# Designs tried in a protein design chat: VHH binders against Flagellar brake protein YcgR (ycgR). Part 105

Target 1, 263 residues: Flagellar brake protein YcgR (ycgR), of Thauera aminoaromatica (c4kar8)
Amino acid sequence: MAELSTPSPASPAPLDGGRGDELEKFTLRGARQILQLLQDLITHRGLITAHTGGGHSFMTAVLKVDEERGRVVLDPSPDPQANRRALAAPRLTCVTQLDGIRIQFPLVGLGEGQDKGRPALFAPLPAEMLRLQRREFYRLQVPLAHELSCLLKAEDLARKPVEVSARVIDIGAGGVAVVVPTGAAEFVIGGTLPACRLALPDGEPIELDLEVRNLNRQTQRNGTEQLRVGLRFAALPRAADTRIQRYIFKTERALNAKARGGL

## First folded at step 10 (VHH)

Design P69 (from K4 with L54M; framework vhh_7pa5_2)
Fold by ESMFold2-Fast, scan of step 10:
Structure P69 (fold): chain B 263 residues (1-263), chain A 121 residues (1-121)
Amino acid sequence: as target 1 above (263 residues)
Amino acid sequence: QVQLVESGGGMVQPGGSLRLSCAASGFTFSTYAMSWVRRAPGKGPEWVSTISPMGGSTSYADSVKGRFTISRDNAKNTLYLQMNSLKPEDTALYYCARDLDYWDSGTFDIWGQGTQVTVSS
């Protein structure tokens, strides 16, 4: 029989490069911001998965930021082969998570040496770091009983303003997916819908700007056509973010309780 | 809740070997550097060895270099000290300590109760 590898426990995988435009708003390029984020990784003891290419990775940590020499000090692997692979790699892709925040950054020009008699790996400070809330990827499927809606301010086929009440089918910290009847409004990927109103249970609708991210035309079993629209929250006020997160957590808890047969 | 518990001490003759263990609980062991510190009768504490969070970097006091080996098993939350070629001067109470700063190896916040090592003919 052919030799097969046993699957390893899942490590955080690097984010898809095809999302470059969407990730730019989460990318830090300022030297002070990069230094502060690296220091936060030290302070909060963030473990890092460093991907060396070819399916290889090892666990490391930032031990020190050497601002004077413009470099980070990393913990070597106890496996000498992992260290050799890292030193031979043209690039490390470093992935970590702190309190639900996903952090990813490249390191180029890895070297080894000693500092104060302690072996370490050294790399120049990264030119960019991605800081993305893990919650941005989570989507709660909205129960039909909640009748969650979003009033969209869009344009019709004649470019005239229209308001469309759309049913929210999923919601996350980063946006919503809604369904609208075909022909109710025109949507353009990358277009902004200003001053839309998200109706959550308990309280006034949340006013927010939405960016169109994707479109999917669907046909229901009764032959009715509908459009699924993926919408991203533009600059979301803290109070609105808090209300959306409370709805998500409360609903998730209730759904989990029902799955266990609780009343 | 946060605890370090040493074991493996005992009596050996000069030239003998012992392996010390330290079981950690109540914190994320793999994110901290860990150290061994000893106290001989009538003397102050002496730092012996430190290991980095992932275990890829180790350091030793000059008095133990080449004879002692520090290691860790992050899956088992356990720190080890393999002691070879033991000398009467190695007689001490050995403590496991959690190290807040790998570079300085002097900032300890959590200590074990210690395990006694006695090297005598």
Scores: ipSAE 0.430, ipTM 0.799, lowest interface PAE 2.7, mean pLDDT 83

Design P7 (from K4 with A33H; framework vhh_7pa5_2)
Fold by ESMFold2-Fast, scan of step 10:
Structure P7 (fold): chain B 263 residues (1-263), chain A 121 residues (1-121)
Amino acid sequence: as target 1 above (263 residues)
Amino acid sequence: QVQLVESGGGMVQPGGSLRLSCAASGFTFSTYHMSWVRRAPGKGPEWVSTISPLGGSTSYADSVKGRFTISRDNAKNTLYLQMNSLKPEDTALYYCARDLDYWDSGTFDIWGQGTQVTVSS
């Protein structure tokens, strides 16, 4: 059965730096917007994974927003070593979810003390908070049995057109990840691949303009090298969006039924 | 559906120890502050101790500070109160309570049935 790529709300990993420019439209910098989002985390009792660097993290929660002092009050870890690491870190990267929306923000200048006689961690309000829609974030791992493919219209090293049939390994509302053999084509981050064709199990191939977002070289378990390419839908017509969403929902439903002993 | 069930009470001599437990069900235990509150015969409720959602922050009434320790196991949805150096004045029915508000330990949503602690010679 295919693995669902929706991360656990309790321990999501931070987003990679290659998405910085795309994330600007989802980044809140207004003081009132930041205060409101932090209050929403309190109201909805959102648990936060705080990354302290070096592969270390701990669970916390926003307990209170102190608007007068411009700071947030956080729940310390019951592990004293985690608190020491957090206080020594130049920055915390905080990750959580609210109603399926991914939220990520930095905290700088962490301190410790007491609030109403209770141990607490304090940090100045973040200068920015990232708030991603669930659709931009959710990815379905494509079952191998579906043999989902995308015909990429790319270029070789000499800038000559080539067509590459790539296997789709995951798919979401915002794009796909595909794998191609090493050397099959040249990809440039930020480059556009026009008139590519996404083949779903039902109906005609969907014609798409795709933007290259990330590249990752990987070695298969049998020793074969491949390139994983992350591709964003540059412009997606309503009909194409509907077909992709239908495929995602239908596939998830089928996988859930299979987990219950269905076929 | 939402329940808190206290256990671990009993009779003990002055200077003795008891460990109380509270089993929580029907809600996301790990996201709430939890408290212990006691009521002695003929008296109103007295707040004893509070623990934060992740357990990193605890507080105690002056009457029990240094003798009682509150803790939680979020994987087991269980709250604990370790009571040491018990005094006759600690005789009370002990309640597990779900706190609605971090800064107001007087705001409780759910109370269990309580567990009786009797300290006598």
Scores: ipSAE 0.435, ipTM 0.803, lowest interface PAE 2.6, mean pLDDT 83

Design P70 (from K4 with L54F; framework vhh_7pa5_2)
Fold by ESMFold2-Fast, scan of step 10:
Structure P70 (fold): chain B 263 residues (1-263), chain A 121 residues (1-121)
Amino acid sequence: as target 1 above (263 residues)
Amino acid sequence: QVQLVESGGGMVQPGGSLRLSCAASGFTFSTYAMSWVRRAPGKGPEWVSTISPFGGSTSYADSVKGRFTISRDNAKNTLYLQMNSLKPEDTALYYCARDLDYWDSGTFDIWGQGTQVTVSS
């Protein structure tokens, strides 16, 4: 039997840059450009992580662009609580990636309804979309079949040392995103996790110091919560950087070689 | 290699239930809407049900609404059709199909070999 893995959610937590002027040159505001980019997401089947605030997010996709009504149609979550959180949120931050290009956009005024009996989430067209192509923003979604893991050296709620084996869901030149069960350890944004071990296929684990960059709580379709932790590589040796880049290149190449419906 | 393999068909009496499965391989299953389509003896294909990529939206043909439930497990690359209150009219070869256009729909590019469902007294 071939590997039947489902890709993990796209990309890390939203980029805000602190100040918007750093990202202004990468921001699209033309109505024509926005419509074309949304259509590209439909055509290329871009997986979207929609952040609802409070550390919560869900997986979605753009199903349709309704130019006449000036809105996008999104796939609802199979978890009703995730949909309720999305509808209550003042804004969704949508993050996706196509061909190594990071795409991020806000949706404001989310509603729910039906089209010919089909449940859907609707939102006005975004006024702006961020489109970035840089080495540090590229994230490879790690195939589940690779069983990529990172052994994290962290602390529990009582500040006692614990080791947590976390599943790596995406990886880039600057870091990884991992999933841990809620409550497995305490993470503080800006905190350092020393001497963690990243297991890549075909080699010894790479020992790394990791900095916590972001935390996002995701609710799965069965109602369970998982914590997604974004981690930055610190003090990365050249040999380790080379191994990580080779893994990314080899995996992307293999995914691109799959028949048309793959990546 | 892109492949869809259906299973779970069989013979049942009217009012009975069956659960069909479709195992997908060779493509990123979670990025596609998926459909069930059936072909009864001597008839053309009839669309039965569609499910969105992440399973939050489903649609059904009027003939099966309230009796059939479509679902998917993206972690297992598997599509399901739970069929309840089966009628003789549900007798058909059932195919799973990869749907290229969930919302404006009807374009299927990958089909399985089908699984036979026979409802008879």
Scores: ipSAE 0.215, ipTM 0.691, lowest interface PAE 5.0, mean pLDDT 83

Design P71 (from K4 with T50Y; framework vhh_7pa5_2)
Fold by ESMFold2-Fast, scan of step 10:
Structure P71 (fold): chain B 263 residues (1-263), chain A 121 residues (1-121)
Amino acid sequence: as target 1 above (263 residues)
Amino acid sequence: QVQLVESGGGMVQPGGSLRLSCAASGFTFSTYAMSWVRRAPGKGPEWVSYISPLGGSTSYADSVKGRFTISRDNAKNTLYLQMNSLKPEDTALYYCARDLDYWDSGTFDIWGQGTQVTVSS
């Protein structure tokens, strides 16, 4: 009686198919988006756990995306048995993590061969990729060089309408934190600021409603007082959500590359 | 601090064997393809061997095929080159190199200091 191989305790298990309805909103099906995400795995050197079924898995990496042949080039396992199991499998379930984001995708039609005299595994490009982030907790610290701003529509002390251009200091899927000069406007926790405009690079400002979540008064070393305002996205259109998440991912990627690069 | 430190070079007679080691530190070794590159006296650098990040893919220059074997131990952050049937023409300073690209092994961003291999009778 043969015992089935159990995945390593460090290997991430594939997500359950019963979550299909909830996972649809995190599933990429655009050819350009899939190509870009695969290229991001290469650029960030994301190692992949490939599940071959029956509790078996092996470590691999996407070495190259061959757009001309419509396939990915994968690092074979140094274990010949793992490669044999992978080639016999009807499907690989590939799981990785990139900057706290879980990425999962199927590969079907795995083959083996050589490219430039190097052994490799080949598979057609996946038709879909899952990209799942824990939304509520992550905040990107906005680089000063981006000069990211949000035009707030608020009220002064006399409850008269005032527009304040606030510097965005952090941004997440659920909101932004901004800084404003003391006395520029009055903010009430739980209050709504309608039709504010978030300026992102690469397009027109995003019009959105913001809810005041928290207020924190800060004094700078030079004695200047500023107010940090935490703002929640009260309602966010899908297109705006997509643009904000793309900005976060792209900026995080660039910051990580800069920190790891040859400084 | 990112470092590659080669060792295991020395003097050997033709037909002999040597095993080179390269100790990597300051980066996630298992996520990089690695190469061995050599420089003979009075000649330019010659690429010798490549190994993929997980070690499943290896390749060799025609001049060393069948004689040299590249391997890696990702748990120990160490790259190896087993050199058998050494020839006088293998005399060179051998460098461990970190490949910037996974598949096109022509771009190296970090080199070791080198270890000298001398094959003479």
Scores: ipSAE 0.576, ipTM 0.847, lowest interface PAE 1.8, mean pLDDT 84

Design P72 (from K4 with T50D; framework vhh_7pa5_2)
Fold by ESMFold2-Fast, scan of step 10:
Structure P72 (fold): chain B 263 residues (1-263), chain A 121 residues (1-121)
Amino acid sequence: as target 1 above (263 residues)
Amino acid sequence: QVQLVESGGGMVQPGGSLRLSCAASGFTFSTYAMSWVRRAPGKGPEWVSDISPLGGSTSYADSVKGRFTISRDNAKNTLYLQMNSLKPEDTALYYCARDLDYWDSGTFDIWGQGTQVTVSS
């Protein structure tokens, strides 16, 4: 399993949505939901980066949703070459952001013409749109001073149960990344670690089930090898979700206050 | 505060040229369609030209087609109107206007103070 990149809300780069089942739950497929989200892009004047493949992109905007004809009307590029590339592309990948919400959608069957005497690009309404709020993909880098740890219940090479205290290096609404010494336990991508314990400051450890999402071997400057493990919260009780979000917000606020005071 | 400031007007002879500029501030210029609107002495306002937010689409009044060219530089927050083959009938105060609704004809929410264009021998 490849590591899923979780860019900031401001990143114009497309998310790798084709290989991850995690993104399916954030995908809108209802015609009314799609129409409403496109209207929101018009109302809030969201600029769109349209990727045409081969590393090429251009800036556009939805000018109108033609519900009667089932089409979106897009602003052409003032660069004729960008328009030619777009029209030749089998698919556009459109990426935008509104108020910390990342929106991504495909457009297929792009054409050109005129609307109200003005040149325009036309495409059928997308069949799906990805909508991600900040909390779904944001990762807080955990301060070393917090000594945040997660007790992992895993297996060794002989498939015997072992407990490994792993340092948490980042945390988000969907999971954590931890580091463990090489050889401390065996991890299998897609495997579930039941009844692990996440130790947050100011409270009892949170018991939760974790799914292994990715594995990266790292070598420190001193020559020590460690394994970075990306872990997803498989099932998160509401009380645990609340505590994790509270920790993230409090820590981010404190870090921002420190930065302002340090200036 | 939202501001539009026109410049580049003046006096020219028939057949002459002028380039008008409109400097925008206080809003995200690249997300709005923009228009030029003129008012001649003793007449009501006349829409002259418009341009889409990213500049890929333009439209002109029949009275100016082939003579005027609208353009924008979103990096400089500036709208332009290149006026060629000027006629006495083009004499007017020229306003830069922000289009609130790109498809709605004549819906403007912010106007500049205008720049005077006088075409006379």
Scores: ipSAE 0.535, ipTM 0.825, lowest interface PAE 1.9, mean pLDDT 84

Design P73 (from K4 with T50E; framework vhh_7pa5_2)
Fold by ESMFold2-Fast, scan of step 10:
Structure P73 (fold): chain B 263 residues (1-263), chain A 121 residues (1-121)
Amino acid sequence: as target 1 above (263 residues)
Amino acid sequence: QVQLVESGGGMVQPGGSLRLSCAASGFTFSTYAMSWVRRAPGKGPEWVSEISPLGGSTSYADSVKGRFTISRDNAKNTLYLQMNSLKPEDTALYYCARDLDYWDSGTFDIWGQGTQVTVSS
């Protein structure tokens, strides 16, 4: 019901096939892992850039995983030429992201038809999937115990200045996502919030200009209405960037250490 | 904030055409399947048509198949319904709806206010 974070639409070019040995540690080959990752892409509504060769690509999505028949069902392009190129290609290289992590996988043997009366593209399940962290896409889920906040300088309905202390729920190199009560302030996509203050542990708040990138109004199961706001760092001084990266690194390291101990 | 706003309804004679639009905002439109649902006077809601997130797959109720065309422009965050060869039984309030589960259930979580279509001589 709740919409999760809005993923970046940016998708880099596929990785060079000659790097196979170097990428082995990031490669999933277990059937259950592959099925789970594909299902996660469906659940998180991950957009996929499918590269058909010759510099051509189109946007698609996994609509369904048919485990019994060992295949994925993909959204065809509304552009017939893109579908024709895809069907003629010996291999598709699919690139997407999940929670700031790059996912890349091949599809071979693409076909077309219908599933439950709906036009679709079909391909056998991939034998392998790459799972790589990308610095520019990485989002750290902020531990609740850290109680990270960002003081937003926004406007109310009458366009009067208000300050809203918002809880930071995720943070990356490019921005933060925060939660505010519905009605606490007015936000518009593309609007800039100047001189906001991000509170990190072990120091003074960082003063930042933030751009509103996405908005999602949610009603929680306890009946409380919240607004989730995605915010981009409009300008980021090197000292602030260093401190944010240090927080992300230290927190991720601590979380990884706890996860390893929990094996 | 998440919202859907329909437009394009009106009065038309049998055999006529109308194009409905739905402007979406506050969410990543291209990641959701979208539907048109109608409610005729004195009847329950009837699903009309559905389009996949990127627009490559569409489906239609038997009552409108061959007459209606659903489409979307993800760059403009807009859903469309082209309605041709309209019949009096197409008279209804038409809603734009966001689909939670495109493939298996057809569950809708966000609806617009609707736009009225009246087909009469």
Scores: ipSAE 0.006, ipTM 0.483, lowest interface PAE 10.0, mean pLDDT 80

Design P74 (from K4 with T50S; framework vhh_7pa5_2)
Fold by ESMFold2-Fast, scan of step 10:
Structure P74 (fold): chain B 263 residues (1-263), chain A 121 residues (1-121)
Amino acid sequence: as target 1 above (263 residues)
Amino acid sequence: QVQLVESGGGMVQPGGSLRLSCAASGFTFSTYAMSWVRRAPGKGPEWVSSISPLGGSTSYADSVKGRFTISRDNAKNTLYLQMNSLKPEDTALYYCARDLDYWDSGTFDIWGQGTQVTVSS
């Protein structure tokens, strides 16, 4: 029996409850910390995937934190059926990302109402929020303008060697997520791709070994299928680790400076 | 560059209809609440309607409730205002505005150039 994969910080899928003990050190339970994190989600305009159970979810956002009434105000779905499912659910599992940091929290006791003519969904403040701050869980969303790529050494379905240039969509200290056209190569979870080449903007490509962690097939609006591949750094020399960390830090500083109007 | 461009205004008789559009660019449209604000000649600005980031919540000024419908298409980065049963007092320049806070519909940071609506015989 294979164990369930741990989703990356960019994944909308909820984390497994059986791993609660491992995640306890990343769980916020202080009222002030919870209020501040919810306010950060508002300030940074984080979109939330709310899972209602039975494979159903909808997209929402925190519109307001009502400290006086001890509740969060959520954007309803424009789909009335999604709202009905949410209101009938005993619990919502909310998953989002703030600056590459995975955030997950439960909402119990969802209701609907109106304030000054504005319809909304309301829920009591969560008693806990998961905020993954571990270096290996932090993922920078790679700006499209950087055109980051990784040349993968893989095999086709006949086990013949192929090289695939994959677009890097996120990067962290522990690995990268890439997109490849469906059928470009065969990937096996747990398989190793040796001597791949990660191209960063400032210098020679980094040669590294990558382990396949997860696979997600996606269909784009134009009908094109792509495969999202999560890859772990299997063996990373200190010099390569330093370059990757420098890229992440430098890119975050640049993004934060733009957000502050630092141009 | 952050930009809002309105269109769809024009002249219409009382009781007629118009649909206004606002094309947004230069920001992540789906994460912001949006509003319509109008200004009649010789009068101050009047808030007309607001819509939440994902479109699940809408609000309207009492003067337009039941006659106007705000909507958005986040895939097309476009805001709409469907105006029915138009009255002479609806004559104004209509602005698309980006809300910093949906709960405070008076907090706007960017505005379009406006589109003129004239309701007359």
Scores: ipSAE 0.540, ipTM 0.835, lowest interface PAE 2.0, mean pLDDT 84

Design P76 (from K4 with T50V; framework vhh_7pa5_2)
Fold by ESMFold2-Fast, scan of step 10:
Structure P76 (fold): chain B 263 residues (1-263), chain A 121 residues (1-121)
Amino acid sequence: as target 1 above (263 residues)
Amino acid sequence: QVQLVESGGGMVQPGGSLRLSCAASGFTFSTYAMSWVRRAPGKGPEWVSVISPLGGSTSYADSVKGRFTISRDNAKNTLYLQMNSLKPEDTALYYCARDLDYWDSGTFDIWGQGTQVTVSS
């Protein structure tokens, strides 16, 4: 009778590797940043779920960072089977959270030993650590009543400049999703749309550069085709960022107040 | 507030056994290493044993190795010390202590009131 270690309820499952390109901007690769983040896990006593593959995991913690030898010291599992799985695994995927920030990193070359009579698991320092703030994934679904629009400066099929007014369907700290009529303009994934204008319900339009991230063609029930375009904010100025966040916060508060004010 | 409460002490004959318990409250128990420290009459405190936050690593003073076992139940916020083959020299007041740094020599910030263990014929 073998018993399996289960993931901590407090630690989410590892993120899908297929999202790697989007996660690169949240990945720390500098030795100083990695050491500081690992030290933060010790200082804040962060519990770590270590995934060993095959659906197996165990709870651990960083006990020490040995900068001189380039390694981390981990708390072994009280379950010997979990430790054997970890030592046999080609890699561990470690997942933890500090103050709502998700942290994920790989460990390879795990070994066991002891120092001063204290047994532990040892691994080389990770070459990378992922640090994700929840806010960067938040998208406000824009209320239809707000009629929020973005004037896109793009090119038509003949490479002539064209301005397209697009309805904004969601907005977050990193970008917007808009809907445009099919054929209104040519969009290329990775292309930049300069000097677009985001029109919030109150005040003047915000001028900003947008990068095309994704395209999805939709057919309405009436047979009308529309194009859903995902756009990332490129080099967003502080004043624009502040105003966009103010709109998001104000709208969230209004929606929350309306949901609660009914009783 | 942070509190540690020991129990399970008593009088036993040499060769006997006792199990000490320490109930922790007011902090996230599973994130701290925990130690047992004893003080015999007329002597200074002696560190006895330590356990890592998740319980996968333990260490013992040479005087108790092979006779004592430290363990913890993080779901119940409770630390234990199983004491076997007790000797008169084990007579002491036993304290539960919160250990701030498992890997280094240990620094204790919170102590319980202690539970008395007396080993006599």
Scores: ipSAE 0.604, ipTM 0.862, lowest interface PAE 1.7, mean pLDDT 84

